VH-VL binders against q9umr5. Designs and how they scored, part 85

Target 1, 268 residues: q9umr5
Amino acid sequence: SYKPVIVVHGLFDSSYSFRHLLEYINETHPGTVVTVLDLFDGRESLRPLWEQVQGFREAVVPIMAKAPQGVHLICYSQGGLVCRALLSVMDDHNVDSFISLSSPQMGQYGDTDYLKWLFPTSMRSNLYRICYSPWGQEFSICNYWHDPHHDDLYLNASSFLALINGERDHPNATVWRKNFLRVGHLVLIGGPDDGVITPWQSSFFGFYDANETVLEMEEQLVYLRDSFGLKTLLARGAIVRCPMAGISHTAWHSNRTLYETCIEPWLS
Below, E stands for the ipSAE of ESMFold2; O stands for the ipSAE of OpenDDE; V2 stands for 0.75 times the mean of E and O plus 0.25 times the DockQ between their complexes.

## First folded at step 3 (VH-VL)

Design pa25 (framework fv_nofazinlimab)
Fold by ESMFold2-Fast, scan of step 3:
Structure pa25 (fold): chain C 268 residues (1-268), chain A 122 residues (1-122), chain B 112 residues (1-112)
Amino acid sequence: as target 1 above (268 residues)
Amino acid sequence: QVQLVQSGAEVKKPGSSVKVSCKASGGTFSSYAISWVRQAPGQGLEYLGYIIPIFGTANYNEKFKGRVTITADKSTSTAYMELSSLRSEDTAVYYCARVGYDSRGYYPFDYWGQGTMVTVSS
Amino acid sequence: DVVMTQSPLSLPVTLGQPASISCRSSQSLVYSDGNTYLYWFQQRPGQSPRRLIYKVSNRDSGVPDRFSGSGSGTDFTLKISRVEAEDVGVYYCMQGTHWPYTFGQGTKLEIK
């Protein structure tokens, strides 16, 4: 009766992180088939995002084929970017709800709990030197590193995020936009106490300008130009924004109140 | 200003493993990448792989995947290259080399170690 | 993998005369940022390689201006305007645009 749910994890993550989420789904939507994809776990989560997209694509195709009424995606942290690309590259996806759980949709510029000791303050301002190289782009975290003080380098060097956001041209952009627009609902979740995703508004397509002042989604060129369909989705009433305070980055998939408020309503 | 200093020559038997070290001086280790390149006697340069020490993750040339492991110890500013299942054709000088960065981009192999001769013989 | 082909492989030159080394790649070395990540290295006998040229035409600090790099796309040249005795060694081109990084087979420059 309920549509199947596919879960995509984040950086240095595994299926074990979602045990509470699975309990919540089973309680509120008993009988739901939930598949947590065990691909690119641990250190393999640092592989280039386009490689991860290809691997996850191969895993989701048979699941979608067996569910003609549609599926839901719950995509956590870095996994939300994988799911963004999946929805664009698949000509035949049947995703109803895409639930983006604290994912850096406009990129990351700041510390991370997974790599906290690797991101001292001095490295944040210098990481652009490594990331915006062909060599740095072979690592997933650099695929969505978005230094607001070097936006020109981000736009030219990002092999992933700038392309899927339509911030730089790509031959497939028109097809990617058409495919993405087939999604039923885009559910955006995040909050100010996350502590990892910086700025936290990146989970809602907001981001820093050159002065580190956050501009919200409706002020972004990607939205104003409707580069991959955000403006169209918002006009259709298909974008849901669900911010919640008091939740740290590793707790989004294990907070019952968040589940009941932001996730449960979208799991038909 | 930056120096890469490698461990000394090794003589190994076929089937064994060798681990070569590359110590970077100063506090630059975390902000650079370290690559490994080898050169068989009288031959050209062959790329093995690289590590970004701050990420703790390496990428390998497919030819050596499964036999080569590149690691880094940030506390000692040292990168390591371990090659297993040694054969006589693995006899070569092994070099570490840095990838440098400035405001204009990245510049691979701006500094090289002195090289470590690894000889595989019976 | 991108194949890097150098010519000539052996380059005997007379002191004070010019020398040229060609490097050709099997595919374009232009990265999405518009930069071309083509490098030239010199290896003197018994020494580690040293970088001479980065991004096609930029000389490293300490490299004499008699060394120059040029080219675009798939065809590149290293020129030495006046060969000196210290220039004896093997010269390698390398591409850093496509993974895995690859080197040319090397050009041995000798004084005749």
Scores: ipSAE 0.259, ipTM 0.670, lowest interface PAE 4.4, mean pLDDT 88

Design pa26 (framework fv_nofazinlimab)
Fold by ESMFold2-Fast, scan of step 3:
Structure pa26 (fold): chain C 268 residues (1-268), chain A 122 residues (1-122), chain B 112 residues (1-112)
Amino acid sequence: as target 1 above (268 residues)
Amino acid sequence: QVQLVQSGAEVKKPGSSVKVSCKASGGTFSSYAISWVRQAPGQGLEYLGYIIPIFGTANYNEKFKGRVTITADKSTSTAYMELSSLRSEDTAVYYCARVGYDSRGYEYFDYWGQGTMVTVSS
Amino acid sequence: DVVMTQSPLSLPVTLGQPASISCRSSQSLVYSDGNTYLYWFQQRPGQSPRRLIYKVSNRDSGVPDRFSGSGSGTDFTLKISRVEAEDVGVYYCMQGTHWPYTFGQGTKLEIK
């Protein structure tokens, strides 16, 4: 029998978006128990990420307890950051495959087609003024806003991403690293035609330097210092990279070829 | 220059609801947050909550959670504060105040509305 | 919630003399970015509050230089070097570091 699958949605999203994903799983792995978590839907997805982590933690504990052989996580977009923190704060998780579906793992810096109806183009350069304030950090998108021109502010003010990435010290960092390292596989999915996640390489732990040149994961200080275990996971053979062109941000959970290539092999 | 203009005074009966408006002018409404603060006659200032119009999300002081709702209409550059299940203790002047950013950085409550007196009586 | 305590609550002052208002917070107001989100407001009779000081010691444009703010951590002071008739009103400190934002009780400044 197959391990249960837990699905965590993204920004302005809900469980309804995953109906095609559930169909694909049922076709290739019949009998899999799939739970799509119906928490922080729609506008509630703007709540602080630490609040979302606590709510999702309460929901996943009984599911994991009922599955002694382990579970898989599929975490879409912003949901991938929730799952990153969840795996760090739970000292007893039994996650085998953590499938990160186009998530801004190193943060977001860009005014994309998805965000243009919310943000004028000039907001990209000025969003750091509101995001790196105390009240700005009460909103999820600001928790992973990573302005490469104000990295000092990001490092000092980020209440979420800088901490879970080990870019700033935290009392729990050693425990968070130990917990995260218990994951069986970290499956990273994303691509150049996403149109929302900026830079798209953020889904693979790449990000802009101060000149807006993308540095890949192996060039990042968080990797080189092994701050939360990326270098250890890569050495263990536990990191899977599955980039795919031609897929827009809202299509990652509804593309059959993507599912068969990048997701299906990791749903034991 | 930025101005916040509030709706006029209201007299309400206990158990009813009141909805106060705050219209912003002089600048991009979506680039600020709007906070709501009240002041009972002869008393100090009490914070109710805020909305960031660009995100469409509001946050409330727990003391008022369940009774207060803060919304925004970007097309009219107007924020609203609705308080339900009114009691005599809700008699107060209700203020809106801006949270903005400029060349000095991010700053709280740089501009205030003129206030709206809400009287709750039978 | 962070408790903001002002003293004195009533401050009668002779015109031309200095005035000082204290504000103490129940916990540190230093945010993780190194800034201290402590604010001072003036409310003249019948008017909306007006911000005088932001981030402990910075005067807003149009605020006379006889107003000054100082302090750190949990202990803050607003000083008026020479009180004028138009300074009559209630003065409030406020913290914006911790949610929910909280105000002091207010200090009523009156001319003797």
Scores: ipSAE 0.057, ipTM 0.570, lowest interface PAE 5.9, mean pLDDT 88

Design pa27 (framework fv_nofazinlimab)
Fold by ESMFold2-Fast, scan of step 3:
Structure pa27 (fold): chain C 268 residues (1-268), chain A 122 residues (1-122), chain B 112 residues (1-112)
Amino acid sequence: as target 1 above (268 residues)
Amino acid sequence: QVQLVQSGAEVKKPGSSVKVSCKASGGTFSSYAISWVRQAPGQGLEYLGYIIPIFGTANYNEKFKGRVTITADKSTSTAYMELSSLRSEDTAVYYCARVGYDSRGYEAFDYWGQGTMVTVSS
Amino acid sequence: DVVMTQSPLSLPVTLGQPASISCRSSQSLVYSDGNTYLYWFQQRPGQSPRRLIYKVSNRDSGVPDRFSGSGSGTDFTLKISRVEAEDVGVYYCMQGTHWPYTFGQGTKLEIK
């Protein structure tokens, strides 16, 4: 039978957003047990990411324990960062496919088309003022805010993203890398018409340099140093890149063509 | 120049709610957080929560579990703290204070409102 | 929650003499960025708290040189090199490293 699928939602989201995804999975892989985690829904998605990681960890442990053949993760937007950390902190995860749906894996810097009330255009250059403080780091959005014009502040103050990406040292880094490398497949999905994730290449571990020129994954120090295992995974053939144009941020979990092209092949 | 001006004193019955305002002037309201702190008569300071207006949402001390709500109106540069299901132990002076960071230094609690006395009595 | 313990709670001092207030935290206040978010506030009778010190040892603008903060980890001190009459009030330490943020119980400084 098919391995169970665990779904982790994004910012201001809930299980209801995945009704189409569940229909697609049921049609192509009937009998699959899909669990959409109803933790940190709506406004609670603003809680610090390490708090969310702990809560989701407690929820996934019994699911993984009951599935000795393994499980798949489908993690949307901010949820992809939660799943990155889950794979690092869990000494015994049995995740086969980790499917990251348009998640800002190298961080977020920019205005959004759909969430302009959350990220006003004039504020992207000023968000470092509050985000790189203990006050700001108590909000999930600031945990992955990555201002390329204040790299020193990001590296020093990020309590989450800089640590899980190995951009700042941590006592557990070696164990986190070992745990993450147990994943079967890292499936990266995203695209230029997302309108929220900025730069959109962050979903593929690309990001801005100091001139706001995008450098792709293979040019990043975290990849070159193999800080948490990206270079090793790529060498194993375990990284899948599935970019798709024409998909807005809130449509990644409800587009049939996207599902058939990028998600369905990795559900066993 | 930077000022935080709070609404006036209130007397409330047990079980009611109170909403205190804090109007910020002389700066970019949206680039800072606004904290709320209270002080019961003759007692020390207790942290309630804060709001970052640009996010439109707040973080609360769990002690006030579901009773406190902090909101912000960016058009008027005003933050609000609403406390419901009032008890006699909620009698206190409620303060707002500014929190932020800039590239030259960390600025937290550098400006405070004058305080709002909330008395809960039968 | 992180417990902040101040001593002494009552501090009678003679004008012109030094005064010292201790603040101890139940956990290290070093944040992940290497900074220590410890604050000292002064509250004069009938007034709002006023920030004196931020990040352990940095004096706020307008705060006289006679005020100084020091310490690391879990042990912090506020010193007044020579107490003036205007210093009467309650002094609070506060930690901003761990949520929820917490205050010490306060030290009342009085002139003998």
Scores: ipSAE 0.312, ipTM 0.682, lowest interface PAE 3.7, mean pLDDT 89

Design pa28 (framework fv_nofazinlimab; at its last look DockQ between E and O 0.36; V2 from the best seeds 0.00; counts 0 for: pae O 2.6 > 2)
Fold by OpenDDE, look of step 4:
Structure pa28 (fold): chain C 268 residues (1-268), chain A 122 residues (1-122), chain B 112 residues (1-112)
Amino acid sequence: as target 1 above (268 residues)
Amino acid sequence: QVQLVQSGAEVKKPGSSVKVSCKASGGTFSSYAISWVRQAPGQGLEYLGYIIPIFGTANYNEKFKGRVTITADKSTSTAYMELSSLRSEDTAVYYCARVGWDSRGYEPFDYWGQGTMVTVSS
Amino acid sequence: DVVMTQSPLSLPVTLGQPASISCRSSQSLVYSDGNTYLYWFQQRPGQSPRRLIYKVSNRDSGVPDRFSGSGSGTDFTLKISRVEAEDVGVYYCMQGTHWPYTFGQGTKLEIK
């Protein structure tokens, strides 16, 4: 039988968004138990990410316990960060494939429609004034806002991304790295036509330098220092990068070709 | 300019509920958060919680969790604070206040409503 | 919760004389972004609170320059260089660094 699949949604999503994905999984892997977690749906997805991590943890623990053979995680957009943090704090998870579906794994620094809706009076270049405040860090999107021009504020004020990346020292860094490394495969999915994840390479742990030049994963300090295990995972052949062009952000979970190429191979 | 106008005074029995409104004008309601603060007669200020109308998300002082519900109607630019299971200790003037943010940063409590007196008595 | 302690609680002042109010927090109000989210409010008799000072020392628009805020970490002060009749009321400090936000007890300023 196939391993159970747990799905974690993104910003403003619900289980309904994954109806096509469920259909694809059912068709190609009949009998698979797929659970789309209906937590922090819609506007509740704006809650602090650590709060979300705790909620999702409580939900996945019983699922994992009933699946001693292991489970797969499919985590979309913001959900990919939630899942990475989840795997970092859980010392007993049994995740085989962690599929990060167009997630801003290295953070977000874009002037997107989401940004305009959330902060209609703010521009990308000034959002650091809000996001790195106590108020700002109460919003999920600010928890992974990564301003390359204000690295000091990011490193010091980011209450989520900087910590799970091991970019700021904290007492759990070693343990979180150990826990995350329990994953069988890290499948990174994204593409240049996403339109939301900015830069789109963030889905592959690429990101801007101080001049807004996009550097790849292997050039990032978190990789070079192996702060949370990326270098180790790559070395063991556990990282899969699956870029796909022609897919908009809201279509990653409903594209059949994408599913067959980037998701399905890792659900067996 | 920005104004917050609250509903009128309320007299309630213990165990009942009260719902106070706060209508915002003179700005973009969806770009603000609305905080609620109360003040018992002759006493200080106590923070209840806030709502972000554009999101519909609210956060509460844990002291009042389970009894306070903050909501908003974007179509009328109105925020609401409902307090249930009222007791005499809930007798207070309830204030709404604006929390704003823009390109300059975080701006809490820069505008206040006129207050709503809620009296709880048997 | 962070406890804000004001002193004095009652402040009788002669017109034209200076006034000083202290506010202490039970823990540091310095946030990771380097800012200190300490605020001062004025509440005149029968009126709603009015913000005077934000982030320790910044005066709001329309606030007379005779009002000044200072301090750092856990100790803060509001000063009025020359008290005027319109300054009568209760003054509150508030911290916005730690959830939930909390107020001091208030300081009642009266004219002798």
Scores: ipSAE 0.160, ipTM 0.686, lowest interface PAE 2.6, mean pLDDT 92
Fold by ESMFold2-Fast, scan of step 3:
Parts: structure tokens; C-alpha cells; sequence
Structure pa28 (fold): chain C 268 residues (1-268), chain A 122 residues (1-122), chain B 112 residues (1-112)
């Protein structure tokens, strides 16, 4: 009776991270078929996002085919961007709830404690030089690096995020918008204590302007132009925003209160 | 001044593996990427892959995927290229080369290693 | 993969005369940022390759001004205005726009 759930992990992650989420779903929706996809695990999560989208697409097709009443997606961190693209490129998806769990939907930029030691202090301000090149775009992190001080470079060089957000033109944009709009619910989850996603409002389609002032979704050009359907979905009542304080980046999939408040209601 | 110094020549049997090192001196190792290119005797250049040490992983040419592994050790400023399941066709000079980083972004091959001859013979 | 085709593959030249090497790509090398990631390398006998030109026409520091690069889209040219004895070697074009990055076959420049 419950629709199957497909889980897509994030950067440097694997299916093992979701053991608590599986337990919660089993307790509240017994009998739910939950598939956590074991693709692009660990270091393979650094592969270009379009390559990951193709691989995950091949894995979800048979699951969706066996569930004519629909499926739900739970997509964590970087995985939320994979799911965004899946919903756009699949002409035949039957996704009801797309649950985006602390994903950088407008991109990633800036200073976080988690990323501080992975990227030297001076490197964050210079990462645009690496990322906005053909060499950098072969790595998933660079596919959603969105430097607000070099927005022209982001718009021109991003091979993934700028395209799926409709920020740069693409021949398939009209079809991608049509496909994405077939989703039943877009459930956005994130919070100020995440510590990794910067700005944390990126999980809600907010992002920095050139002065690093956060502008919310409704002030974004991508929303105002309805480039891939956000304005249409919001008007339909299909966008759910569920911010929660006190949750660090690696805890979104293992917090019971978060699950009961933000995820459980959308698993019909 | 940046210098790339590679390990010495090797003779290997078919089916074995070889691991070539490339030690960088001068400059900041983490500020650039290291590419690996090979050249069979009397033939042209073929791109194997590259590593951006900051990301901790490498990108490989599909022709070598599954056989080539590129790693980097920031503490010793050394990059490594390991090629497994060696065939006679893998006989070549293997070069490391820097993908430089400056105001223009990443630009490939501004400094090269001296090359390492790998001979695969029965 | 993008195929890079050089012509000629063998280039005998008289000292002091100009030399020209052509490089054609199987698809456009213009990246979405408007840049063209085409490079020219020189390999002298027994030496590692050396980069001469980056992004079609930009000469590297220390490269003599007798070397020039030009072209756009899929057609590129390396010119040497007056060949010197030190120019003997193999010249390669390379594209860095499309992964995997690929080289031309090489053009061997020899003195007649």
C-alpha cells in the first residue's frame, strides 16, 4: 500500500549511512520497499554529476516500472542535485514526493568548519579558477560550486547546476521543465546548524548575492522566470519547506524528530 | 622554480603492475594538478589521467579505466601512477606534467618530468 | 573522443624558411566560457615535450616570437616564421575542451 522509497546518498557516502532512516520508515510505514542505491560510493561520488545521473537513472527505471502508483525519492546532500536532474531528464518518472535532505540546490560557496581543512583558507576564494575550467568540471564538487563573486564564470562554465536550474540556456530546457513539473511534492529540508552546506538556505533555493547577502527563493531570477517550474509548483501548493535548527550535516538521516516532522508525512 | 623528478626505468613482465613516482620541488604542491601522459617508442602522446590533490581523487581516460590508479601524497609532494595488467603495448615513456594554476586558471603542462621508461617484455 | 588531425606529419624545411603546421579537431573546441582550449607542444629529440602556445594564440614565456598560433573552432595553425636548427623536433597539438584530452599525431620537422 505504501509507495516504494528510493534513497540517493551524498558526497563520500554510501548506503550504510541510512540505516536509521530505514528503521524509522519501517516503524511508521511497515511494508514499505526501501531501496538505497549503492552507486558512486565513497570516492566515486566525485565523478561528474551527469555521469552519476545516467547511472542512477538506469537503477531507478526498473523500480519505477514495478510501482505504477508512484515512488518517493529521499535524496541527501549532493544526491539532491542528482535527483533534480533525474526528474528533469526522465520523460516517464512517476515520483510523488521528492524529499531533498540538506542539498545545495542553488550551489555551494564559502566558509564552513567541515570544508575549512579540505580547502585551505585562500583556496575557497580561488576555487573558481579550478572549478570553472574543463578540468574542474570533471569533478562533482565543481559541478555545483557557485561563486557569487564570479557569477559570469559560473553561468558560462558550469556544466551541470547552471543548466538544471535554467540559469544558462540548453536545448532540452523545455522538456526538462515539463518532466520536473510532474513531481507531486518537493519537500525541502535544511537548517542553520548544518555546518557544511553554505549558505544553508541553498537547501531552500536561497543564495548569496555579490555582497554575500542571502536572497530567498522568491527573489531568485530562476524562480521569477519559472525556469524549471519552482513558481508553478509553489502556486500549486506542491513545495514544502521544513527548516530545523540543531542538526549537523551528517545527522539529517539519523534524527528521529526530523524524520517525524519533515519526512514521515510525505511517505504515502 | 618548479621541478618534477620521476623514478627510474623499469622492466616488467606481462600481467604485472608498475608504479611510477613524480616528486615535485618548488612551488605549492596543492596549488596545481598532476597529469600523466605516455609515449610509445617512436609514437605520439596519449593522456592517461590527472589528479587534483585538493579533491583527493583523480580522473582517468576511459581507455585505461580499471587498470590505472593515480594518487598523490601532499606530505612528500609526490604523485604516483600505477598501471596494472601490463601488456607489451604498454611499453612507453611515462611522463608526469603539471597543470599550472594562475590568474588564467588551470593550464596544462607548464612543467614536465624527465620521463620514466617502462618496458614490458616476456 | 575528439580526434585531432595534424598535417603534414613530416615537414622537411630549409633553414631560414617559414614552416606551417595544421591541426583539425573533429568537433568545436570552444568551451561554454568562450575560450578555446587548444595547445601546441614542441618535443626536441631525447627531451620531454615543452608547451609553446596555450589557448590557440598565447605564446608561453621564453618562447621566441617567430612562433605563432592562430585559428578558431576546429581549424588551427602553428607557424614558425624563420626555421632555425634548434626547431628540429616533433610538434603536437592538444585539445583540453572535451574529456578525454587528446593529442594530434605529431608533425616531425626536419632540416632538408
Amino acid sequence: as target 1 above (268 residues)
Amino acid sequence: QVQLVQSGAEVKKPGSSVKVSCKASGGTFSSYAISWVRQAPGQGLEYLGYIIPIFGTANYNEKFKGRVTITADKSTSTAYMELSSLRSEDTAVYYCARVGWDSRGYEPFDYWGQGTMVTVSS
Amino acid sequence: DVVMTQSPLSLPVTLGQPASISCRSSQSLVYSDGNTYLYWFQQRPGQSPRRLIYKVSNRDSGVPDRFSGSGSGTDFTLKISRVEAEDVGVYYCMQGTHWPYTFGQGTKLEIK
Scores: ipSAE 0.546, ipTM 0.793, lowest interface PAE 2.3, mean pLDDT 89
Fold by ESMFold2, look of step 4:
Structure pa28 (fold): chain C 268 residues (1-268), chain A 122 residues (1-122), chain B 112 residues (1-112)
Amino acid sequence: as target 1 above (268 residues)
Amino acid sequence: QVQLVQSGAEVKKPGSSVKVSCKASGGTFSSYAISWVRQAPGQGLEYLGYIIPIFGTANYNEKFKGRVTITADKSTSTAYMELSSLRSEDTAVYYCARVGWDSRGYEPFDYWGQGTMVTVSS
Amino acid sequence: DVVMTQSPLSLPVTLGQPASISCRSSQSLVYSDGNTYLYWFQQRPGQSPRRLIYKVSNRDSGVPDRFSGSGSGTDFTLKISRVEAEDVGVYYCMQGTHWPYTFGQGTKLEIK
């Protein structure tokens, strides 16, 4: 009756973090098959994002094959980037709703409280020196680090985000766009009190310009150029924006009001 | 000036473990990577893996994954390489080397430790 | 893994004469940022390796100007214009573009 739901976790995360989300789905959509993928847990979430995409692809193929009517994705934080890459690389995905739960879709440029646990001192203005190198790109944080003051380095050294955004030419760009556009709905969730995603508008494909002024999705070159299909998807009425204040980064999957408002309507 | 000083030579039995230290001085430890490379007697250089201390995690050559653990202690500016389940073929000089971000930019192996001889013998 | 192939493996030279060492990679070493992460190291007898050349052709400070590096793509060369007695040792190329990073098998330079 209800389409299966696949859940992809974020950085330093595990399947237990989603116990409340699973309860909400069971209460509102009884009988729904929900699979929380337990790959790349904890520090393994620092593995290169393309390695994670490969592993998650292998895990989702049999689930999608058993559900010819389609599936839904709920993808949290870093997991939202994994899921967007899956939608691009899978010629045969059958995803109806892609629910991006506070994910840094246009990248990250902040060493806020969550990243400070990883880093003992503030370093957002210097992390580009590590990240924009072959050595740095072997770690997931660097795969979506987006320094607005070193955009040339980002565009050329990013092994992941610049590619899936269509910001650097590559032979797969046309196929990835076509695959991504087969999604039924793109549901963007995030908010100003997240405390980790920086800028928080990255969850809505907004990001800093060179002056650290946030430009919204419709002002981004990737949207204007329609490089991976955002403009087409918006014109189709398939993009849903669901911002919510008052939710910290670790609380998105355990807030009942957020679930009912932003997630539940899309779990057909 | 950057210096890398390694712990002293070790003699170990097969099946045991060894932990080699590499103490860095003269730079910002958290802003560069420490690589581990070994050289068996009369042979060439072999790359084991590296750690970027700011991320607190290592990237391993798959050939050694499962037996090698690379860690760093930022408070002492020291990196460690631990090799478990030692075999005779693990007899080698083990080097640490810096991958740096100074005025020369992205620079693999610009400074090397003196080497640590690990001998695995019954 | 990218295979790095050096030739010759043994290089006897006469003092004052030039020497040339070839290094070939099994795939291009040009990274997406336009840099070629190809390096040359010297290991004198009984010593740690020392970097001579970084990113194909850039000589480290304190390295004599008789050492030079060249090449592009998959083919690279280290040259010594006039070999001196202190140049004896083993020379390695290394690539830092494709994980896992790999070394050539080494070229042993000896004085005839």
Scores: ipSAE 0.526, ipTM 0.789, lowest interface PAE 2.3, mean pLDDT 89
ESMFold2 (binder alone), look of step 4: mean pLDDT 90; pTM 0.923

Design pa29 (framework fv_nofazinlimab)
Fold by ESMFold2-Fast, scan of step 3:
Structure pa29 (fold): chain C 268 residues (1-268), chain A 122 residues (1-122), chain B 112 residues (1-112)
Amino acid sequence: as target 1 above (268 residues)
Amino acid sequence: QVQLVQSGAEVKKPGSSVKVSCKASGGTFSSYAISWVRQAPGQGLEYLGYIIPIFGTANYNEKFKGRVTITADKSTSTAYMELSSLRSEDTAVYYCARVGYDSRGWEPFDYWGQGTMVTVSS
Amino acid sequence: DVVMTQSPLSLPVTLGQPASISCRSSQSLVYSDGNTYLYWFQQRPGQSPRRLIYKVSNRDSGVPDRFSGSGSGTDFTLKISRVEAEDVGVYYCMQGTHWPYTFGQGTKLEIK
C-alpha cells in the first residue's frame, strides 16, 4: 500500500486546481489516499502564513496519526512555505517525501501581472515599504517578500520566512531544525519559464544578492551555516532537484511529463 | 479623492443585530482596506476590525470576535459592519475609515466616514 | 493590548499660546522595520476624526505647520505652536505597531 498524500495549495488557489494531479497519482499509484486540504482557499490564502500553518497543522495531525508508515506532502507555490513551517513546528510529523512545486523557498522579488493586480500602485522596488510594516506582515505574500536591496529590513521585519530559514534568531530554532531534519526526502521542483516565482531559482534555495545576481543554494549563508538543516539533508542524500523548462506557474500540478519525471518516483 | 459615506442612524433592541454600510467614492476601491472604529457617547475611540474589499479578507479585534462581521461588495464599492447580540453598551457612533497603501507604504485612517449613530434601547 | 495613556485629559489654552499633549505607550512602538507607527488625530465637535500626524512626526497634507509631532519608543508629544480658535476639539494618539490597534483616552483642548 502507498503512503497517503497530503496536498497544500498556493496563493488564491483551492483544492479544485489539483484534479489532474489526483488523476496522475491514481493512474500510477492506485489506492493512494490523497487529501487535498480545503483551507485558506482563494482570498483566505492572503492570511498571515503563521495563521495558515496553525490551521493546516490541525488538519494534518489526524491524517498523520492514522498512517504510521508515513505520509507524503505535495505543496504548491506559497503552499511550499506552509509545508516548510509545518515540518519545523511539528515534533511528531512522519513525512517521507516533501515535494515542493515551484515554491519561493528563499522568497520572492519580482514584478508580475499578478502582483500588479494585488498592488496596482507599486513597483517591486517599492513593495518593501508596504511589506516590511506591521500592516504588510498581515498578508501572506509579504511574509515571503525578500527585497535584496533592503536585506536588513527583510531580516528585521519578516515575521515568517526570515525566521523559518534561520536568517534571524528565534527561541525555537534548534527544535525547528531537529523537526525539519526528520523528513525523508526534500524534492525541489521549479523552472525558468514559471513566470511568477522570481527569481525562479528561489524554488531551489537560490536567490539574488544585492546586485540581483543569483547565488545558488550552496552559496547561501542559510546553507553554509546549516541553519535549518539543508547542508545536513544534502549530505544525507535527501535533497532532490528537478528543474524543468517550459512549464508556467499554473501548470506545475497539471503537467503529466513533470509528474512522471519529478513527482511519481517519490510517492512510494 | 476618496470619500466614505455611511448609512443613517439606527435604533435597535437588545439582542438584535445592526448592519452599517460605508460606501466609497473616488480613488480605487481595491487600493485600500476599510477599518471600523466606534465611539460611545462622550468616550474615546475603540477599534473593531477591518476588511480588504478586493479580497474579502477580514480581521477582528478579539473583544468583538464572534459578534462582529465585516464584509464588502466590490460591485457597489460598499463595506458593511454587522454587530450581533446587541447590548446597551454597544450604543456608539460607528465610523468607517480608510487604510490606503501605495508606493509610500500604508496610510492608516487618512479618510473617515461621517459616522453612524447606533442606539441600543429596550 | 497596548495601553495608550494621554496627559493632560483637559487642556485649557489661551489663543495664540502653545499647547502640548503627551502620549505614552505600555510597550515600544518601534517595529522591526525601524519605523514607529504612532499617529495623532483631531476630532472637532460634531465631526469625524481627522488625521494630523502619521509615523510620529509627519504632517498630513493640508495640516498647518504649527502642528508638530515628536517622540520615540514609548513617549510621544503633539505640539501646537500657536493655538487658534479652530483647534478646539479632542486629540487622540493611536498605535498601529501591535494588534489590535489602540487609542489614547483623548485630550480635550478648550480656549480659556
Scores: ipSAE 0.062, ipTM 0.616, lowest interface PAE 6.4, mean pLDDT 89

